# Ledger of designs, part 25: VH-VL binders against Small ribosomal subunit protein mS42

Target 1, 220 residues: Small ribosomal subunit protein mS42, of Schizosaccharomyces pombe (o74379)
Amino acid sequence: MSFQQRFARALDVGYKNFLSKDAVRNIFAYDNHLRGLVQKECKIHQTPYRVPSDLMVQSASDPARANLFNYSSQLVNHDFFFSGLISPERPSADADLGAINLKPGIDASFGSFGELKSQMVDVGNSVFGDGWLWLVYSPEKSLFSLLCTYNASNAFLWGTGFPKFRTNAIVPLLCVNLWQYAYLDDYGLNGKKMYITKWWDMINWTVVNNRFQATRIESL
Below, E stands for the ipSAE of ESMFold2; O stands for the ipSAE of OpenDDE; V2 stands for 0.75 times the mean of E and O plus 0.25 times the DockQ between their complexes.

## First folded at step 11 (VH-VL; framework fv_lacutamab)

Design u5 (from m3 with heavy chain S103N; at its last look DockQ between E and O 0.04; V2 from the best seeds 0.00; counts 0 for: pae E 9.0 > 2, placed apart)
Fold by OpenDDE, look of step 11:
Structure u5 (fold): chain C 220 residues (1-220), chain A 120 residues (1-120), chain B 107 residues (1-107)
Amino acid sequence: as target 1 above (220 residues)
Amino acid sequence: QIQLVQSGSELKKPGASVKVSCKASGYTFTSYYMNWVRQAPGQGLEWIGWINTNTGNPTYAEDFKGRFVFSLDTSVSTAYLQISSLKAEDTAVYFCARDYRYNYGAFDIWGQGTTVTVSS
Amino acid sequence: DIQMTQSPSFLSASVGDRVTITCRASQSISSYLAWYQQKPGQPPKLLIYAASSLQSGVPDRFSGSGSGTDYTLTISSLQAEDVAVYYCQQSYRTPYTFGGGTKVEIK
């Protein structure tokens, strides 16, 4: 099933035991709003409309195009977040099979998947304000780590070396949305921890594994 | 049908070695970790360790390091447990068990068990 | 190592009774807990995984709950075929460890 198909299905049924259809609809409405804002910014800056990922990269170093960057980056983050989830109805257990290839590295980096879960839940819950929590991989170090970004910032530009901040290359593998609009409908103001906990069970580890394997191929 | 079939009962003397087999069928053998669990007579369950069926890399609980060795023959979807320098305390039923969903380490498929008796 | 304390060790109840078994971990295990049923001469059978997820084919009279360090297996209406030893198991961290077991009998 394509991402677009999953997206459409999610609007109808939501994600069982994670997000209601109403919550999903609100998130997607916001996404559509952002798309409209991106188009407006493109006109203002006489920039041809492109996919959000391209617009994000093009606007990242220009303070005059800060709005274009924020809107496009948030769209990229949304897409990455939802594409990392199992289908709304989880028709197969195969989504978990990808974890076997990640287990050695996860064990080495965090001790276990259980410990990784605990850390992501705790770190995510401790984040004050709007942002994103990422699991990233460093090919150079052969280690996994957690990264927190605020507002619409993301781990993609971080890994490729932001013009002003050159860091070691990292590869984003998954993320969880920590913006309040992402969890308020179903979990309330104090439900952030439970939201992240439920999110964990919705991770498509096959997708994560594919992202991980792609990095390994590039390093060879 | 998904199943694990283990080798038959073993009677050994102290100091001897035994090799228990666990043959998988009905699923992709190399997509699941294989665990080994033992149960002494009238006692509870004890986790021995696991083996990555894709890479062959084993992990042992501390109490089982040294004399317990996991191995694979992926061509026949079979996992093996070898115990050397057998002791009376090794008398138990040994189970192989497949991991399950969410990487939670639950065992959904079990072998029927292999009784290993160590007696002089 | 994570210690799993299971209680009670023995339980006798009547058919139709609600039965509860408790498992306490020495530290938080973040729902990495499974429940097994073992009958004499048989391997353990998975009942519950991830603390509360019912394994396929298991009757819905079985349920799991809990978080952090405390977890519970509940049989809403005990049946004669439920006579067995039940075990909890944590998989939060290696080495994996089991509870001491609970023997369930019918009065």
Scores: ipSAE 0.800, ipTM 0.909, lowest interface PAE 0.6, mean pLDDT 92
Fold by ESMFold2, look of step 11:
Structure u5 (fold): chain C 220 residues (1-220), chain A 120 residues (1-120), chain B 107 residues (1-107)
Amino acid sequence: as target 1 above (220 residues)
Amino acid sequence: QIQLVQSGSELKKPGASVKVSCKASGYTFTSYYMNWVRQAPGQGLEWIGWINTNTGNPTYAEDFKGRFVFSLDTSVSTAYLQISSLKAEDTAVYFCARDYRYNYGAFDIWGQGTTVTVSS
Amino acid sequence: DIQMTQSPSFLSASVGDRVTITCRASQSISSYLAWYQQKPGQPPKLLIYAASSLQSGVPDRFSGSGSGTDYTLTISSLQAEDVAVYYCQQSYRTPYTFGGGTKVEIK
């Protein structure tokens, strides 16, 4: 399915108490625009078009293709963000089961889910400019933590030699879009804190738990 | 052009060893896991394991631990599968296949396959 | 280990028919499921990842659906070039495991 087909209900009705349908439609229109820009960059650089995650990895080591990286990385980030939300079609009870399973690790890392919420709101609101806030897991430390990335940068390549000076791998589990286009329509320029607070209630913790439980998490 | 090119077919006797190579091109080798999959004649697909191309750490399916060894040469973007003490039941086509861990572990690019035949 | 039970093992259909292949996991795999097409003498080709996401370059007559333990690959209108063996594969837990395959032929 296309990105818009997978989120057709959200495009129709939005996310109650979080994002209006008009805000969702604007974000998806920008996503579609970025897909067009990726296609143009692929033609310019004679790079065969592939899924955004492949283009993101391919272009990360090539400063001449920085535009291709930025556009493809943002598309990957959009997919990760929306895929982590409770669907308008799904009950929140499923998400709560994931939270129960995650509780021991979250408590060990942050003290509680309440403290995690407080830190995500505070750290996210402290980001000046555009970027992303991530919940990540460190196999080396066996702990969850928060990571901020700027602009279209992402946590998927962290510790793989990108950025150049990062040496430890992390596993991204959840993100929130801190670009102004995500919250401006419904919350205004000064409503970033409220946006992050409302986003918290939309996290699908079953998705987060599944991402954590997948066999790709490595430890030292 | 993203591709995985494997070494040529091998005819071996029982008890010998074989080393299959898988050379990657057109992408950042260390950003994708390399998987090995085999297919015995007329049969389905069987996952042997993977190697983390960034760290060199392998994971093997239980039935393949011991005689099957993965290795890398990152300077030439190449993964290797070595099989020791070959048995007749090791006769199969061996594929390398890459995955990206945030693409749900799907194998989006496969090598062309290397036929290993073990007979006396 | 997670067992993948694929059915049918064989099907024969006419060009234009809607074809459905099913795959059942022995436990929930949370949409960590891929579908592959394999033609004789060729490596498998990825069709569907994450249970329902269409791989780049794959015709949109292919679709995937399902959740939990039950997954389906659908070919909305079978074409002559779709004659192949189809495999499902879970990537939720090691060892990764494949279904037994479904051979699709034209009547």
Scores: ipSAE 0.006, ipTM 0.596, lowest interface PAE 9.0, mean pLDDT 86
ESMFold2 (binder alone), look of step 11: mean pLDDT 94; pTM 0.961

Design u6 (from m3 with heavy chain A106V; at its last look DockQ between E and O 0.02; V2 from the best seeds 0.00; counts 0 for: pae E 14.6 > 2, placed apart)
Fold by ESMFold2, look of step 11:
Structure u6 (fold): chain C 220 residues (1-220), chain A 120 residues (1-120), chain B 107 residues (1-107)
Amino acid sequence: as target 1 above (220 residues)
Amino acid sequence: QIQLVQSGSELKKPGASVKVSCKASGYTFTSYYMNWVRQAPGQGLEWIGWINTNTGNPTYAEDFKGRFVFSLDTSVSTAYLQISSLKAEDTAVYFCARDYRYSYGVFDIWGQGTTVTVSS
Amino acid sequence: DIQMTQSPSFLSASVGDRVTITCRASQSISSYLAWYQQKPGQPPKLLIYAASSLQSGVPDRFSGSGSGTDYTLTISSLQAEDVAVYYCQQSYRTPYTFGGGTKVEIK
């Protein structure tokens, strides 16, 4: 099913205590606009349409296709963001069970989930401009960390162009959308900190744990 | 194990038709376009076109429009190339090939090839 | 259509020699170039994608370089098992097109 069909309930009722239905609808209207721009770019470059994650990877190192990268990367980021939220259709109790599996690593990396929350709110609020805040895992270091990306950049390709070898140096687990269009409607320009604080309560930790347990992280 | 297994060699007379099959296994068939490439005896490689395995929409290189028809049976993860009104110049090995995930129009998995010989 | 001019069409070299094969596109293809190896009776095998990225399982004696219109496949130390025909292929625009091939032999 389409991206909007997968989130039909959120489009209908929003995310209680986080985003109103109007805010969700505005974000998805922008997402739909970006999908149209991707189709236009594919026509310009005579490339077959593919899922945004494939288009993102294929265009990442080509300055002639920078628009295609930006649009497809933002679509991937939107999907990752919304897929990581507690669904309006499902209870948050399943989300808590995922946190149990993550606790040893989170404690080792940040001290506690409380400290992780504090760091995500503080770092996210300190980002000047538009971008994304990510929780990532380094298999090499066996540690979680935070990563900021600006504009349409993402953690899936962080530090890479076209890969010389297929490897994952970091594993993205969670992100929050820091673009103004994500929080302006409900929180205003001065409400970014509250937006991130409310977002924290909506994290589906079971999804985060599933991403952590996978051998690799792929876009949805 | 990711594989593309093609149907066996065909010997045909001019004017006949042939249908080559390409069965995919080891991956999600509808997640990758399927391409067809031919190689005439002693010659190089020539891209015929692709088919979108999600929608069934084909795209053909200009020189292959008309007599060359792509189709799918997604229930058995199989792509087909049908060539009608065969000519001697259609004598070639026909390959199916999967698009590589990380690069447009790059083919990481190929079928073993199906030799089609057109001779009177 | 983008024409791919590959040279030489044929070469012979000794085991251990450094071999280079060149491929020129009729217009810039922005590193959307792949190299394939094809042995008799077999399908092509992907060696290099995105001009310089080595496919998994390919020996590191193979390397690719180039940009714009000019690209090179290098075999740093030719081995007996490298006897094959090598093709470049652009994937920048449809129709996707291949070079004419370079037959590599041991002498």
Scores: ipSAE 0.000, ipTM 0.500, lowest interface PAE 14.6, mean pLDDT 86
Fold by OpenDDE, look of step 11:
Structure u6 (fold): chain C 220 residues (1-220), chain A 120 residues (1-120), chain B 107 residues (1-107)
Amino acid sequence: as target 1 above (220 residues)
Amino acid sequence: QIQLVQSGSELKKPGASVKVSCKASGYTFTSYYMNWVRQAPGQGLEWIGWINTNTGNPTYAEDFKGRFVFSLDTSVSTAYLQISSLKAEDTAVYFCARDYRYSYGVFDIWGQGTTVTVSS
Amino acid sequence: DIQMTQSPSFLSASVGDRVTITCRASQSISSYLAWYQQKPGQPPKLLIYAASSLQSGVPDRFSGSGSGTDYTLTISSLQAEDVAVYYCQQSYRTPYTFGGGTKVEIK
């Protein structure tokens, strides 16, 4: 299933109390544009077209393929962002049930979900320029933390060890898009804080929990 | 129907112990934290703590550490509050309450309350 | 601990009146605020969570607003069945704490 098919409902109705259908359409239009650019870059570099995640990994260490990396990485980030949201029609409290498995770690790392929210809103609002804010998990440390990346960079390559920067393995659990095109339509130039605040209520903690549990299984 | 049913009223002497039960029905017991709240006669609400119904790990407010103990019997979807070395000040209605939206920690379902009276 | 100051402690109004109850936290609680209604001999009933979200089954005459440290519960048109004590509760950080309560009566 294509990205557009997966989120077809969002294109029709948007996300209530978060993003209008027009805002979503604009974001998805940009996503389609990026997909076209990826295809062009693949032709230039004589690289077979693959899913963005594969292309991102393949191009990450090659300065000559910087454009391919940026476009593919941004597509990966978009997919990860929207996949972490509840359905546009806000299904039942079931979306929050996943938080039960996260609560002990969140409490230990941040003190509470409330404190985590405050930190994400504050850190996200303090970011100057385009980027992404991530909640990540470190299996080695058994701790959650926040990570900010700029432009189309992401937490996935960070966790696996970038060829030039070997860091401890981290697992991305959720992210919020801090690019201006993500919030300008509904919130304006000064609405970044409110945008992140509303985003918090749209998090699908079941999806987050599934990502978290997958990491725990791999560590066993 | 989702509900919490608590045990009946208790009359105890100072120094005694009491164990209040809270039986859940209509939902998956181990998917929600259980909170305990008390209310002294004519007074407001006071949060005692919670228990993770999945792991059994309790968390107590500082004022309630020591004499207050949470426990579970998951086989019958029941949470327990035990109070030891009872004092007159422990006289109150004790409520169990289920967490709602975990990310916010509010209580949507309450037991009917258990009156514990401590008198010499 | 986060202190919750609720006002007024007592409120008397007529049926149909607009009623407002205020809750102030000693620090910002980032909308981690709930409102409860308690009638005599009954447990508290959840009305509002996340500062402004109406609990299912609660009449829409109840609404919540606010951010940071200041929050408000509003009853747009007070009804006879709304006679109760109302409590705010913060869940931003443990220990969870409640306001002192507001007793609402009908004139």
Scores: ipSAE 0.886, ipTM 0.949, lowest interface PAE 0.5, mean pLDDT 93
ESMFold2 (binder alone), look of step 11: mean pLDDT 93; pTM 0.951

## First folded at step 12 (VH-VL; framework fv_lacutamab)

Design v1 (from m3 with heavy chain Y33W; at its last look DockQ between E and O 0.69; V2 from the best seeds 0.00; counts 0 for: pae E 2.6 > 2)
Fold by ESMFold2, look of step 12:
Order: sequence, then structure tokens, then C-alpha cells
Structure v1 (fold): chain C 220 residues (1-220), chain A 120 residues (1-120), chain B 107 residues (1-107)
Amino acid sequence: as target 1 above (220 residues)
Amino acid sequence: QIQLVQSGSELKKPGASVKVSCKASGYTFTSYWMNWVRQAPGQGLEWIGWINTNTGNPTYAEDFKGRFVFSLDTSVSTAYLQISSLKAEDTAVYFCARDYRYSYGAFDIWGQGTTVTVSS
Amino acid sequence: DIQMTQSPSFLSASVGDRVTITCRASQSISSYLAWYQQKPGQPPKLLIYAASSLQSGVPDRFSGSGSGTDYTLTISSLQAEDVAVYYCQQSYRTPYTFGGGTKVEIK
């Protein structure tokens, strides 16, 4: 199912109290534009067209294909962001129940969910320029932390300089899009803090917990 | 029907112990942490702490560490509050409460309350 | 510990009046605030969570607002059945703490 088909209801009605349908449509129009750019870069570099996550990994260590990396990484980041939101198609009273396994670790790492919210709002608002804010987990340290990435950078390959052979010391669980195109339409340039604040209430903690549990299964 | 049913009222002398039960029904007991809150006569509400119903790990507000002990019997979906060395100032209504909003800490279901009276 | 200060401690109003109750935290709690209604001989009942989200089954005349340290519960049109004591509660940081309560009565 295509990216737009998976989020058809959000394109129709937006995310109540967070993003209008017009804002969502503008973000998805940019996503479609990036998909076209990925296809063009694949032709230029004689790279077989594949899903964006594969293209991101393949191009990460190749400076000649930096455009392919940037476009593919941004598509992966968009998918991760929207997949982590409470869906208007399936509003879930149980979205918060996924936090039960996260709460001990969140409390140990940040003090509380409330303190995590405050830190994400403060850190995200302090990012000058375009980028992404991530909640990540370190299996080695058994600790959650925040990570900022700039432009099309991502937490999936963070700290590696994008070499294929380095181990992944952190795993991303959640992100928020801090590029201006994500919040400008509904919040304006001065509304970034409010955008992040409203985003917090849209987090699907069941999805976040599923991502966390998948990491534990793989490690065991 | 989601319900928390607590044990009946208790009249105790100073120095005694009391154990209040809180039986849950209508939901998965181990999926929601249990909180304890007290209300002294004519006074407001005071959070005592919580217990992780999945692991049995309790957390107490600092003023309640020592004499106040939380425990569970998950086989009968029941949480317990035991207070030892009772003092007159322990006279209160004791509530159990379910934390439905883990990310926000809001109590959506409360037991009916158990009155503990400590009088010499 | 975060101290929660409610005002007023007592409020008398007529049926149909708009009633407001305020709650101030001793430090920012980032909308980690709930409101409860308690009638005599009953446990508290959750009205509002996350400062402004209405709990299921609560009448629409109840609403919450505020941010940072200052929060408000509003009853848009007071009804006879709204006679109760109202409490705010922060969940930003343990220990969770409650306001001192606001007793609402009909004139």
C-alpha cells in the first residue's frame, strides 16, 4: 500500500488539534516530490529502484550519491514520523497503554514523562534550522536519550559517519519533524514551540513501545 | 464493568496494624499500576505511592516510607496497603486508584474508600 | 515537591453561572494536571486530564485550560448536581500532589 494510501484519512481531515488537512497535504506533496527525485537519482547512478530505507543505507557511504541519500533518508524520516502518530482512522484509547513498559526507563532516564515533554519542547525549540528530534534507546546502556539531527540526517545511522560495518549503538523510537514545512502553515515561524507541544499529545505510545519491544527481541 | 472494591472500615488502637485490600475486576489487573491516596477527616487528598502491578515494585512518597507497605496478589487481582505502628494521624479514608493515563498520571477509577480510625 | 495552590477555597454561585477555579503549581508542570470532583461520602471523579482533555462521560460544561504554572477549571453553566469539592492534581513529578480543594455551593 502506498505511503499516501496508508494515511488517506489524515489527508482527508488532518490531525485534530495538531495539523490541518491542508498542512498534511502540503507535507505529503513534498514527500511525493522527493519520491520523484529518488527515481531520478536512481536513473542517474544506475541504481536499481528499491524501497527508500534500502536506498538510504546503500548511498550513505557514497559521496557521489549524496542526493540519493538525502532524499531517501527524508522519506524514511517522514514514514517514521507519521507512523508514530495517533491515527485519525483508528483513534485509540489504548495508545497510552503502550507506555507501561516504557515508564520505568523513561522515569530513570528523564525523571518522568512530564520532564521528557519539557526537554523535547525545549531542545526542539532550540534547534536553529531544519532537522529532526528523536527519542532513542541504547541497549548497551539501558538508557533513553534525546538526539537532534540536522537536515536529512537520521537516528538510524547516527554516529557512524554512515559506514555499513559499524554497529548501531542506539535505536530510534520516536521523532518529530522540525523542518519549517512541517509547522509553518498552521503555526508560523514563531509557533515551533506550540507545534512540538501539540505533537506531544499525538504520540502513539503503543507504536513507540512496539518499536522498543522489537529491539529487545532482536537483542535476545 | 470496571470496578475497584475495597475492604471494610477498621477501628484500631495506636500501635496496631491494618491491611486494606483493593480487588479489581473488569480489566487486566497487571496492565495498570495501582495508586494509594488518603484523605484525613475534613482535609484534602494525599498521594501515598504506587505499585507496579506487573512486577510488584512499589514506590512511596517520602513521608510514607517505612510504616506503609504495598503488596499484591495477582492471582485474585488484589492490591494491599498495610500500615504498621498506627498513629492517631493515620486516621483517614484510604483509596486505591487506577492510573489509566501512564504518560499523564491521571486516575480514572477509584475504590469506594476504606475508613481507618485510630483512637485510644 | 511541587506544591499546588487552589483558589478560591470556597465559592458560592447561582445555577447557570459561569464558575472558574484556579490552580497554581510551584514550578512548571507542562500541562501534567488533572481535575477531580468529589461529593460527600464518594471517591473523587476524574473530570479533566492533561490540563484540557475532557474525560469520557463528563458533561461538556466542564473545561480545563492553562499552561506552565497556572491552570483553570471552568464550569460554563453551574448545575445543582455540581455542588462538590474540586481538586487539581499534578503528575509532572513524583510525589503526585493535590491542591487544597475548592468547595462549590449553590446560593
Scores: ipSAE 0.550, ipTM 0.829, lowest interface PAE 2.6, mean pLDDT 89
Fold by OpenDDE, look of step 12:
Structure v1 (fold): chain C 220 residues (1-220), chain A 120 residues (1-120), chain B 107 residues (1-107)
Amino acid sequence: as target 1 above (220 residues)
Amino acid sequence: QIQLVQSGSELKKPGASVKVSCKASGYTFTSYWMNWVRQAPGQGLEWIGWINTNTGNPTYAEDFKGRFVFSLDTSVSTAYLQISSLKAEDTAVYFCARDYRYSYGAFDIWGQGTTVTVSS
Amino acid sequence: DIQMTQSPSFLSASVGDRVTITCRASQSISSYLAWYQQKPGQPPKLLIYAASSLQSGVPDRFSGSGSGTDYTLTISSLQAEDVAVYYCQQSYRTPYTFGGGTKVEIK
């Protein structure tokens, strides 16, 4: 199922036990707004409109195109976030085959899936302001880790290395949206922890595993 | 129908070995972790360990390291528990149990249990 | 190891009564808790997973709640067929550990 199909379905039914239809509509509306802003920025900078991922990469190092970067990056993050979720109608924790292949690495890195959950919930809840929390994989170290990015920044930029920061290449596997608009409608100002907790049950570990396996193949 | 079927009851002497089988049917055997749990007479449940049904990699609780060995025959969707140097305290019902998906560690499918009795 | 303290060990109630069983972990287990029902001569049956998720096919009179270290299994209206021993189990960290069990009987 494509992202657009998932999103469309979510608009109709919401994510059971996670996001209401209204919350999904709000996020969708914002996503459309961002798309319009990207188009506007493309015109300003005389840049042909491309997929957000390409625009993000192209604008990342140019301070003059900071808006283009932020809008395109947020779209990429939205897509990555929602594409990592189970179907809106799928029961939580029922039929995902991906987790078994991730378990050895998760256990080695965090101790257990439970510990990973605990850490993601705690770290996510501790983040002040808008941002994203990521689970990433380092092929060089063969370890998983958590990464927090702020505002519209993302973990994909870390893989390409900032010219000034020798960061080991990391591969994003999943993320959770920590922007207030993502959880405020359903969970309120003090509901961030519960939001992340419920999100955990909506993770599509098959998708996560596919992303993980793709990285391993490239390293071989 | 999804089910786990275990081998029959065993009566052994101290020092002997026993091998319990657990045959899976109705689902993809290599897609779920297999757990082993024992229950002594009139007692509670005790987790022995688990095995990755895809890789064959076992993990044992500390109290069960050494004499307890997990193995697989994926061609027949069967998991095995072997206990060597049996002791009287090993007398129990042994269960195989499928780990639920998403790695929550809940066991949704159980074998019927295998009674292992160790007596002189 | 994470110790699971289950209470009470024994519970007697009437049909239709609300029944509550508690499980306390020695440390936070982040909702990695399952509840099982075991009848004599049978293997355990999964009732609740992830602290509050009802297993398919289980009557809705069963519910689970809790967070952190404290968890509860509730039977909203006890039925005769609910006579069994109930166990909680943490799967937060290996080794997995079970509560001591609660024997539920009908008065």
Scores: ipSAE 0.341, ipTM 0.777, lowest interface PAE 2.4, mean pLDDT 91
ESMFold2 (binder alone), look of step 12: mean pLDDT 94; pTM 0.960

